# Ledger of designs, part 23: VHH binders against q989t9

Target 1, 279 residues: q989t9
Amino acid sequence: TTRILGVVQLDQRRLTDDLAVLAKSNFSSEYSDFACGRWEFCMLRNQSGKQEEQRVVVHETPALATPLGQSLPYLNELLDNHFDRDSIRYARIIRISENACIIPHRDYLELEGKFIRVHLVLDTNEKCSNTEENNIFHMGRGEIWFLDASLPHSAGCFSPTPRLHLVVDIEGTRSLEEVAINVEQPSARNATVDTRKEWTDETLESVLGFSEIISEANYREIVAILAKLHFFHKVHCVDMYGWLKEICRRRGEPALIEKANSLERFYLIDRAAGEVMTY
Key: E = the ipSAE of ESMFold2; O = the ipSAE of OpenDDE; V2 = 0.75 times the mean of E and O plus 0.25 times the DockQ between their complexes.

## First folded at step 10 (VHH; framework vhh_7nfr_2)

Design r2 (at its last look DockQ between E and O 0.02; V2 from the best seeds 0.00; counts 0 for: pae E 13.5 > 2, grease 25.6 > 24.2, off the site)
Fold by ESMFold2, look of step 10:
Structure r2 (fold): chain B 279 residues (1-279), chain A 119 residues (1-119)
Amino acid sequence: as target 1 above (279 residues)
Amino acid sequence: QVQLQESGGGLVQPGGSLRLSCAASGFTFSHYWMSWVRQAPGEGREWVSSISKRGTYTYYADSVKGRFTIARDNVKNTLYLLMDSLKSDDTAVYYCAREGRYYGSLTYWGQGTQVTVSS
């Protein structure tokens, strides 16, 4: 189950120095087909240690630092101090900027769930959220979270200040108890009341009204709007696919209907290694 | 052509057990997540369980967790559902499905096998 594994004390001065380097770095647009707005990453450790290796693939060797990763001494110390170096398969900085999210999806469909995904939260704010199925939660600064990425999920940042996570893929046979090292135990956390708006028939009909205007020219923008609604309304993160299919059914254009089915397949059901989605 | 054929249903007493099988053909079985879905008379389809391509991850609806076990044999192209501690509420037609977990979005599914739990 998705949960906090521990908390680390971040040295703000050293973190700020590394973040300044990242601010001048080129973020990858690999996986841009998952992005609704500016969802980006920088590869810090991967199979080869080469900066140009930007895809996550199954492999069985300890990850090697890329040139960018080598240039971030504090982040390297965080990785070495809080994770077993031999268990790391990838390490990335994921940045979400300016009212953006990652489309609701399941990870590792093409990789058979061979990794454990962990987030160390470097910079965040109250307008940043993660979602999993019909739940919404906030990953706090300094927390290390296990994410069950085989469940449908999303993440978003609805603030001018970017959200930055150090995301680590750990070899999948590890026990969760041994993943986070040298961590403090989190304080007890009360269940948080979900404050999102109730979903109403009026809201649904407004959404389905996109059927009057959806076209090939605006398809991606409409998908991006749909992908964000579950952050603000009490609905399942994948409900957007049902909405999109109904919008396209009402529109009646076969190409748009086929595209809606392809999106659902790609993000939720099945994709090949290296396959990308265009829409 | 994709084909899914369920078997192993029948009449069972409360507390009893059954094993369902689903023979798959017409696609590369080991490349897909598989699911069991059920439908009681007069009701919509309810997701029961899913299993990853290689069987390393399994998921269950809360109503069956701890009582049912999903399994697959990628050599025989067969999906299984082991059902223990059956209750009258488990009475339904059970369908084998390719990725049938979300939105009831079944890509392909079989004709189903009847499970009846009666006193």
Scores: ipSAE 0.000, ipTM 0.233, lowest interface PAE 13.5, mean pLDDT 86
Fold by OpenDDE, look of step 10:
Structure r2 (fold): chain B 279 residues (1-279), chain A 119 residues (1-119)
Amino acid sequence: as target 1 above (279 residues)
Amino acid sequence: QVQLQESGGGLVQPGGSLRLSCAASGFTFSHYWMSWVRQAPGEGREWVSSISKRGTYTYYADSVKGRFTIARDNVKNTLYLLMDSLKSDDTAVYYCAREGRYYGSLTYWGQGTQVTVSS
């Protein structure tokens, strides 16, 4: 179950220095097919230690620091202090910019093995949210989260300040109790009040109204709109795919219908290694 | 259908005490963490307190710590909030909330009960 594993007291001064370096760094274009808006990442540790290695694959060796990773002394310290180095397979910075999100999806569908995905929250605000299935919650600064990557989920930022997480992939045989080390327990529960709007039939009909205008030219934009709705409405994060299919069905264009089915399959059901979705 | 019904609110003077109750139905009460949240006029809803399934663990917002006590009766399917040393800043509508599957997720709540602290 997705949950907090612990809390780290971040040194703001040292963190700021590293974040300044990241702000000037190039982010990867890999996995842009998952992005609705500016959702980006950069590799700090990977299999080869080469910056050009940008895709996550199953491997059995401890991750090596990339050139960018080597230039971030505080983030390296955090990784060394709070994780077993031998268990790390990847470490990335994921940055979500204003009004961007990742399309609702399941992780690791393209991989034969399983990793344990963990988030260390570096920079966030109250306008950043995570979703899993039909739930919405906030990962707070300094918190370390285990993310159940097998469940449909998303993340979004709806403020001018981008959200930055250090995402660590751990080899899958480790227990959650040993994944995060030298951490503090929360003094109080970080309860998130779900302030999303109630979903209504009228809202649904409004959404399905896209069937009047959907085309190849605006397909990605409409998908992005649909992908964001569950951050503001009490719906399951996968509902966007049902909406999309119905929208395309009503439009009556076979190519659009096939695209909708392809998207749902790719993001929620299965992916081949190296497969990329374009739409 | 999940139902939560708050009661026990009212008008009280500063320094006074109130006991809120929440009657839960439509789900297995003992299988869920429960919380209290409140909303003051013109403000957003804020988390007040949480309690674990069996009541072993309790948590409080800093603003109410030492003054409020959350409790539950799983036989009666009832959540409680004992409020002592009430302050004017405690004036709000108080809601009983069922926590979701995930840590820190609050989705279901009742209609709320008004608490007014005034001299």
Scores: ipSAE 0.037, ipTM 0.369, lowest interface PAE 3.5, mean pLDDT 91
ESMFold2 (binder alone), look of step 10: mean pLDDT 85; pTM 0.863

Design r3 (at its last look DockQ between E and O 0.21; V2 from the best seeds 0.00; counts 0 for: pae E 16.0 > 2, off the site)
Fold by ESMFold2, look of step 10:
Structure r3 (fold): chain B 279 residues (1-279), chain A 119 residues (1-119)
Amino acid sequence: as target 1 above (279 residues)
Amino acid sequence: QVQLQESGGGLVQPGGSLRLSCAASGFTFSHYWMSWVRQAPGEGREWVSSISRRGTYTYYADSVKGRFTIARDNVKNTLYLLMDSLKSDDTAVYYCAKEGRYYGSLTYWGQGTQVTVSS
C-alpha cells in the first residue's frame, strides 16, 4: 500500500544550489512516450554510472552516480543519508510543469522483477497530485513515500511552479519499514478529502464527442486531454483508455482503433524491454 | 477458463513443515506473476507470497519471511509453497492466485487447501 515512510528536513539553501545546476542540465527524452506535456526526468544514479544509460532495468548492483549526479552534492547527501546506498538501483529527478502529467500506467511490466519505488519530495505545491486507481492524494515537501507502482497510477502538476521529486528505485526484497533511514515519523494525517467533480452522463458524452474530430493528426493531443481528466473528476485513472477506445470505435477508423488497443496494452498490460509507444 | 487447484495441506504440529502445490491450467502460466493468499477462520484474506514470471524474484509477508519459500515450475505449470517452522497462527485455507489483466490485481480459483497447525 502506497504510504508515507518518513519525513526529511530539507536545507533550502543547499537544495536551491543543486536545483540551479539542474536548471542548466539536459533532461532525458527516454520515456517521453509516457509524457502528457512537460513531464521530464534525469538520471542521477544508474547501473553503469554512464549518463547515456537512461532506461530502468532490473539489476543487482548498487547504483553508481552519473556525471550529473556527481555534480549535485546536496542530493547525493540526501540519498546517502536517507537510503541504504547498496540497495539503490536507480535515482532520478522527475519534474512536471506547465499543466502536465504522466499518462496513467503501471510500472515494471517489461521487467523480470520489481523494485520498491520511493519518492522524496523536493518541491511541490497545492496544484500537484498523485493518483492511484480511484484515489487522488498529495505528496508533501520533505516526505518520503512508497509508491506501489504496480497499480495503475499517474502524477500531475497544474501550476506555473514545477513539481520536483527525487525518485529512487530500491532492491525489491527490502522491508518497507527499513527503506527510509534517519527520518522523522510522519505526523498524524487528516483524512484525505476528494474534492473532484462528480462524473456525469453529460460529461461522458462531451468526451465521446471527440469521435467527431479525432484523427492521426491530433491523436496524441486528445490522449493527453483524456489523461488529465481524472485529476479533476471522480473516475478511475485508467478510465481514459475505455473512453479512447469508445471514441475510436465511434469514429470507425481501423488504424485509430488498433492504436487505442495498443496504448492500453502498452501502458497497462504488457510491454517488452526497450519497447516505446509511437502515436 | 483459468483453473487453479491447490493441494498438500493437512494437520501438522507446531514447528512442522508442509509443501503446498497449485496446478494451473487455462492460461499461459509462465507469463504471469503468481501468489499465495491465506484466510484464517473469521478473518479477511492475507497476502502471503509472490513470485515473478521466471521465478527470479520472490516476495514474502513479514509474518512468514524466513519460514516460507515460494517456487514455481513453468514446465509443469505448478506453483509451490514450502512452509517450515509452522505456528498456530499459520492455520488457514491457502489459495494460489494468478495476476489478473491489470498488474497488481489477483484472481482466486478453486477451493483452496486447509493447513492446520495444532499441538
Scores: ipSAE 0.000, ipTM 0.168, lowest interface PAE 16.0, mean pLDDT 86
Fold by OpenDDE, look of step 10:
Structure r3 (fold): chain B 279 residues (1-279), chain A 119 residues (1-119)
Amino acid sequence: as target 1 above (279 residues)
Amino acid sequence: QVQLQESGGGLVQPGGSLRLSCAASGFTFSHYWMSWVRQAPGEGREWVSSISRRGTYTYYADSVKGRFTIARDNVKNTLYLLMDSLKSDDTAVYYCAKEGRYYGSLTYWGQGTQVTVSS
């Protein structure tokens, strides 16, 4: 169950310094197949300590700081203070830019091992949202979240200010209670108000109208449009795949239909190690 | 239907050894992490050990580390727990558990096998 594990009081001055470094840093192009818009990440800690290691794989050793990770003293301190170093397998900065999201997906489908995925929210705003199944919620600054990777989910930023999370992958045998340490208990917080629009038959027909224009040339753009709808409409985050399949069915082009099926499989059902989706 | 059947438990003296087995059926065994958990009388469930899908990674509770070895045979759909240097504190019902796909949640376990360590 996705939930808050604790809260950290972030030093804004020190954080700002590190964020300035990140702003000038190169982000990885790995996992761009998950991106709808500018969704990026960079490695702070990985298996080898080498910056060129960009893919997440199962391994059993404590993560090593990359050159970028070493250049971020405050974030490094946060990692050391609030997580068991020996349990960390990866630490990444994930940045979602304006009007970007990650395509609704499930994590770890391609991995043999298990991780516990945790988010420490560094920079966000009210226009940033997370989704899980049919729920939308906001991860607040300084909050540490456990993300249930087994459930379909997404995240998006719909403001000019990018969202930055420190995402930590922990070896999967740890209890959630011991994952985050030296944290404060969450104070009473307001539940996220779901301000999304009601989904209607008319809305559905409008979406399915893409069947009139969908082609290989615009397929990715249409997918991106579909992937974003659940941030603004009360639908399940996986519904985009149903829409896409129906759109392609109506279009009547077998290749587009197969692509739709492939996307759903890849993002929600099964991925092979190292598999990359192109479309 | 998922089925897990533990065996191999019994009475053993301190310092003795036992090998537990768990026969798994009703799911693709090799697709899941497996675990052993135990429960002593009057106590809560305690995690003992976990093993990855292919056996590459093994994890142990501190209380059993160095003494217990978890293993699996994916051809035989069997999970094992080799228990050496048994102590009285190891007395418990031992359960084989199927883990969730992405993290260490237990989704199913068997009826258990009794392990009693006593002089």
Scores: ipSAE 0.000, ipTM 0.241, lowest interface PAE 12.6, mean pLDDT 91
ESMFold2 (binder alone), look of step 10: mean pLDDT 85; pTM 0.866

Design r4 (at its last look DockQ between E and O 0.56; V2 from the best seeds 0.00; counts 0 for: pae E 18.1 > 2, grease 26.9 > 24.2, off the site)
Fold by OpenDDE, look of step 10:
Structure r4 (fold): chain B 279 residues (1-279), chain A 119 residues (1-119)
Amino acid sequence: as target 1 above (279 residues)
Amino acid sequence: QVQLQESGGGLVQPGGSLRLSCAASGFTFSHYWMSWVRQAPGEGREWVSSISNRGTYTYYADSVKGRFTIARDNVKNTLYLLMDSLKSDDTAVYYCAKEGRYWGSLTYWGQGTQVTVSS
């Protein structure tokens, strides 16, 4: 289950230096189909060591540092100190900007093998949240999290300051106890208080009201709106797909209905290797 | 409390017609898709027809397409099923059903009305 593996004491000065470099770096446009708003990533370590390699695929070799990865000495050190180098398959910076989120999804559906996905939180604030199924929680700075990628989940940032995580994909045969090394155990952690609004029939009707206006032209925007609701309302993160399907059904446009079904399939059920969703 | 009350069933000869009605209360009728389902003796409940909240869209099972017509009156909070060219295979208890928030879900239904098609 999704949980904290440990805590790292981050050197703020050194981190700031690396973050400054990242701020000026180009982020990948890959996986933009998962983005609702400005959700971006850049490769620090991948299979080939080439910066142009931007997609995650199953492979069995230790990850190589990309040029960007090589230019980030502190982050590189963090990777070396807290993870087994031989077990790393990918390392990326994921940046979520203000009012952006990743569409609720499951990971690795397009991959034959399984990785262990781990987050090292570099920069965040109280307005950033993670969701898993019907739960909302916060990953705190310096925390290393195992993310159960098989469960539907999302992440969002609703503050002016972007959230930055170092996301590490680890070879899947490793035990969770071995994934993070040289870490401290948290003595106390602030429990996340679920301050989301209660979901009501009235709220549902308001959402379903999109059926009056939904079109090809605004489809992505409506999806984005739906994808964000579970951060502020007590609903399951996958409920957006039900809403979307119902909205499209009520609209009565076959193409929109098909799209809704394809989105649910793509994000939650299965993906083909290299498959990209457009909508 | 959601309440659905079906009426209009009865005995009819093959080729005959019936009009079923469903009186709805306890919810905002015009906000919800409505459906008819039926259950024949010894069989499971079968979907028959659905209608959108404003009546704009209608759907029918293949077995009844061209013979049955679903309609609604949102002022009267009433759902209708016009059944023409009835066959013996249409014999069943017919239920009015309130659809859930998502496609394919039925959350409430009435006590049903018996439709018997026999010579």
Scores: ipSAE 0.007, ipTM 0.250, lowest interface PAE 9.5, mean pLDDT 91
Fold by ESMFold2, look of step 10:
Structure r4 (fold): chain B 279 residues (1-279), chain A 119 residues (1-119)
Amino acid sequence: as target 1 above (279 residues)
Amino acid sequence: QVQLQESGGGLVQPGGSLRLSCAASGFTFSHYWMSWVRQAPGEGREWVSSISNRGTYTYYADSVKGRFTIARDNVKNTLYLLMDSLKSDDTAVYYCAKEGRYWGSLTYWGQGTQVTVSS
């Protein structure tokens, strides 16, 4: 169940120093087929310790620090102090810049297994959200969250200030209660209030109007628009795939219809190892 | 409120022709695919034809291909079905349908108009 595992007190001065290094670092465009706008990452620890290894695969050995990871003393301290080093399989910084998101998707479809995916929230604001199925929530600064990435989900940033999370993939058979160590327990939270707009037939009709203009030339841009709507309307994060299919059916072009089905399959149902989506 | 009203049915001899109309209101007609479906006595509903929102693409069931023509007038908010070379197997109540919220679903129906083909 997606939930908070603990809270860490972040040293702002030390964090700021490491974030300044990251701001001048090259971020990977691997997995850019999942990105709607500037959703980017960089590897701090991976299987080989080589900076050029940028794909996540299931493996059984403790992750090794990349050159970038070695240059971030506070983040390394956070990893070593709050997680068991031998259980870490990957550690990444994920940055979501203004008006960007990761397309609604499920993880692990192409892998022989899955990880325990954990977020330590480094820098965020009230315009940044995570979504899972019908739900929207905010991961707060200093919180460590377990994310059930096998469920349909997304994340976005809708502010000028980027969102930065330290994302850690932990060996999948560990007990969740022992994943985050040396943490404070979270305080009781008020029930989350979903303040998104109700979805109306008028809004749906406007969205389906893209059938008048969708083409090979603008397909990716229209998909990106659809991917963001669930952050602002009370709909399921995967509803965009139904809208895209209906848009393409109304357009009536077989190639676009087939592409819509391929997107839904790839992000939600089934993909091969190494397969990438081309729009 | 979505409203669809079919007309133009009647008795006709085999080989004859009819033109069905469907007046639409309560939604932006030009934004939706429209369909004709029919129901013969004692049978389930059978999809007959669909037309895209601008009229560019038309689709037909195999049983009517070459004999029926679907058309729309987005100024008058009206859907048509021109039926030629009618056969006794075409006897049914014909319904106008608005395409649904999702691809291929039909969620709103008219009252229907009876077409009877008899020798």
Scores: ipSAE 0.000, ipTM 0.110, lowest interface PAE 18.1, mean pLDDT 87
ESMFold2 (binder alone), look of step 10: mean pLDDT 85; pTM 0.863

## First folded at step 12 (VHH; framework vhh_7nfr_2)

Design c1 (at its last look DockQ between E and O 0.01; V2 from the best seeds 0.00; counts 0 for: pae E 15.1 > 2, off the site)
Fold by OpenDDE, look of step 12:
Structure c1 (fold): chain B 279 residues (1-279), chain A 121 residues (1-121)
Amino acid sequence: as target 1 above (279 residues)
Amino acid sequence: QVQLQESGGGLVQPGGSLRLSCAASGFTFSHYWMSWVRQAPGEGREWVSSISNRGTYTYYADSVKGRFTIARDNVKNTLYLLMDSLKSDDTAVYYCAKGKRYESTYSFDYWGQGTQVTVSS
């Protein structure tokens, strides 16, 4: 179901101006529990219109522009031109910095309802990738994507230049055909060649070797390493959790094992409203 | 089968008003941008106005901006064009046009038969 909904011809000059403002703006640390590295976001439109509102919750009212959102005229225009204002529940800039990614996860587990999450790609390069299950692909500049967020997925940036997407949460009852408006049809794309390395038993044993050194002090770093592997190796994005569990099992520390199970649960299976993962 | 049927055209004096209607069928009306285009004698088709699938966004050619109002009723599957302060230059056949699958202001895939609007003293 993941697909391009359309393409927007971005005005580079105007975009650059807004991006410059964003570069000087404060990004939220909310949802940092999903981040491996510098994964950040800032609210442009939310429920209250207050910049302090950083968390996404299910609500039924059209999103209101935050002070930061109001200061970005081109991005506002993009939102107004290519989406139904009444259907928008949130709009955020998500920024992934060098060598950062979001831990493989499923969306909306913490929400009572579902949004349609749509990405408008503002700034990216060939070293930025998205993953869904065991597939790797690239979202191109100006493209509007719908992702099946119910499937395990991740995103990473492995270049010095950060990746910036405008992420729009749309009311979930809307038809996908109506989500993106005033857009161009995407051109036919050639199938992307998966250039990831083959996964081998030797590679697995090397990864499981972390069992020799894993501790509470380096747990997050090891998780980050594991979370990044599927960007470069032909493995399913959820495999990291199996590896982590085995690593902890081999280490033989009950607390670490419990943490591994908790992470898998939190990111892939079930989250409570407002729940935050610390590790 | 997509069908678009325009009505409401006629002869009007300069400064007068007309209301055009377009009855749509054969597709989910509320999923598509709709537009009006016109063709004057001896000229090509000219875009006049577009409206988004839910009516949230409206666009107008500079030549009609401030005088024409595009609207739609998604319950009735009908597109409207309210034309005020008509000028002789507005004389044309007016066509209802369906937007393409990916909603676009200026892209169309189906047209009606048109309705004649004549502005003359």
Scores: ipSAE 0.000, ipTM 0.238, lowest interface PAE 13.1, mean pLDDT 91
Fold by ESMFold2, look of step 12:
Structure c1 (fold): chain B 279 residues (1-279), chain A 121 residues (1-121)
Amino acid sequence: as target 1 above (279 residues)
Amino acid sequence: QVQLQESGGGLVQPGGSLRLSCAASGFTFSHYWMSWVRQAPGEGREWVSSISNRGTYTYYADSVKGRFTIARDNVKNTLYLLMDSLKSDDTAVYYCAKGKRYESTYSFDYWGQGTQVTVSS
């Protein structure tokens, strides 16, 4: 189950200093086929310690700091203080900029679920959300979260200020109770109230109206629009795939229909190691 | 250890109906896609239907679309296949599988012992 593992008191001055270094750094677009807008990352620790290693692959050794990672003393201290160094397989900064999200998907389909994915929230605001199936929730500053990546999920930022998370991939045989160390226990929280709009037949028919204009030339843009709707309407995060398939069925173009099925397979069901989605 | 146990098969006349069940244990059932796969006498395995972990998405082979309905109960850890308008070609051993393929045979590393469905006449 996706849940808070602990809370860290963040030193804002030291964090701001490291974030200034990141602001001057190049972010990778290696997983850009998952991005709807500017969803980006940079590697702080990986298998080789080389900055150019940008893909997550299964391996069994403690992660090594990249040159960028070595230049971020506070983030390195956070990693060393709050996680077992030998268990870390990757550490990345994921940045979601204004009006961007990661397409609803399941993680680790090609990696057989051999890692535990954890988020330490560095900078966020009330316009940033995570979603999982039908649910929407907010990961708060300083919280360490386990993310059950086997469930369909997404994340988005709808504010001018980007969202930044330190995302750590931990060796998958670890007990969740052992993952976050030197943390405060999470406080009791009120249940999150879902304030999204009710989904209506009128809204659905407006969305399905894309059938009039969808083409190879705008396919990715329409997919990105569909991927964001569940942040604002009470629908399942994967409902976009059903909408896309119906849009393409109404258009009646076999190539577009085939592409819709391929997207659903790739993001939700099965993908090969190293496979990349092209639109 | 993953365990899947099918039941509800039997003999039925063409046009009849059956409801298959699969009891699941040894894993967090609600976190995985589940499928039905069948094997006719002397033939290879054929994917029948799949359902997403919370039931939001359902998929069917063309040969059963409109006649079969897949469902799940995540409280009871049980997968179902409601079979209507049965035909002789539906005669097979039906297997419950932990897996997620729409249009391909699912991995049988995680499946049950099967339940026989026989459509006579």
Scores: ipSAE 0.000, ipTM 0.152, lowest interface PAE 15.1, mean pLDDT 86
ESMFold2 (binder alone), look of step 12: mean pLDDT 83; pTM 0.850

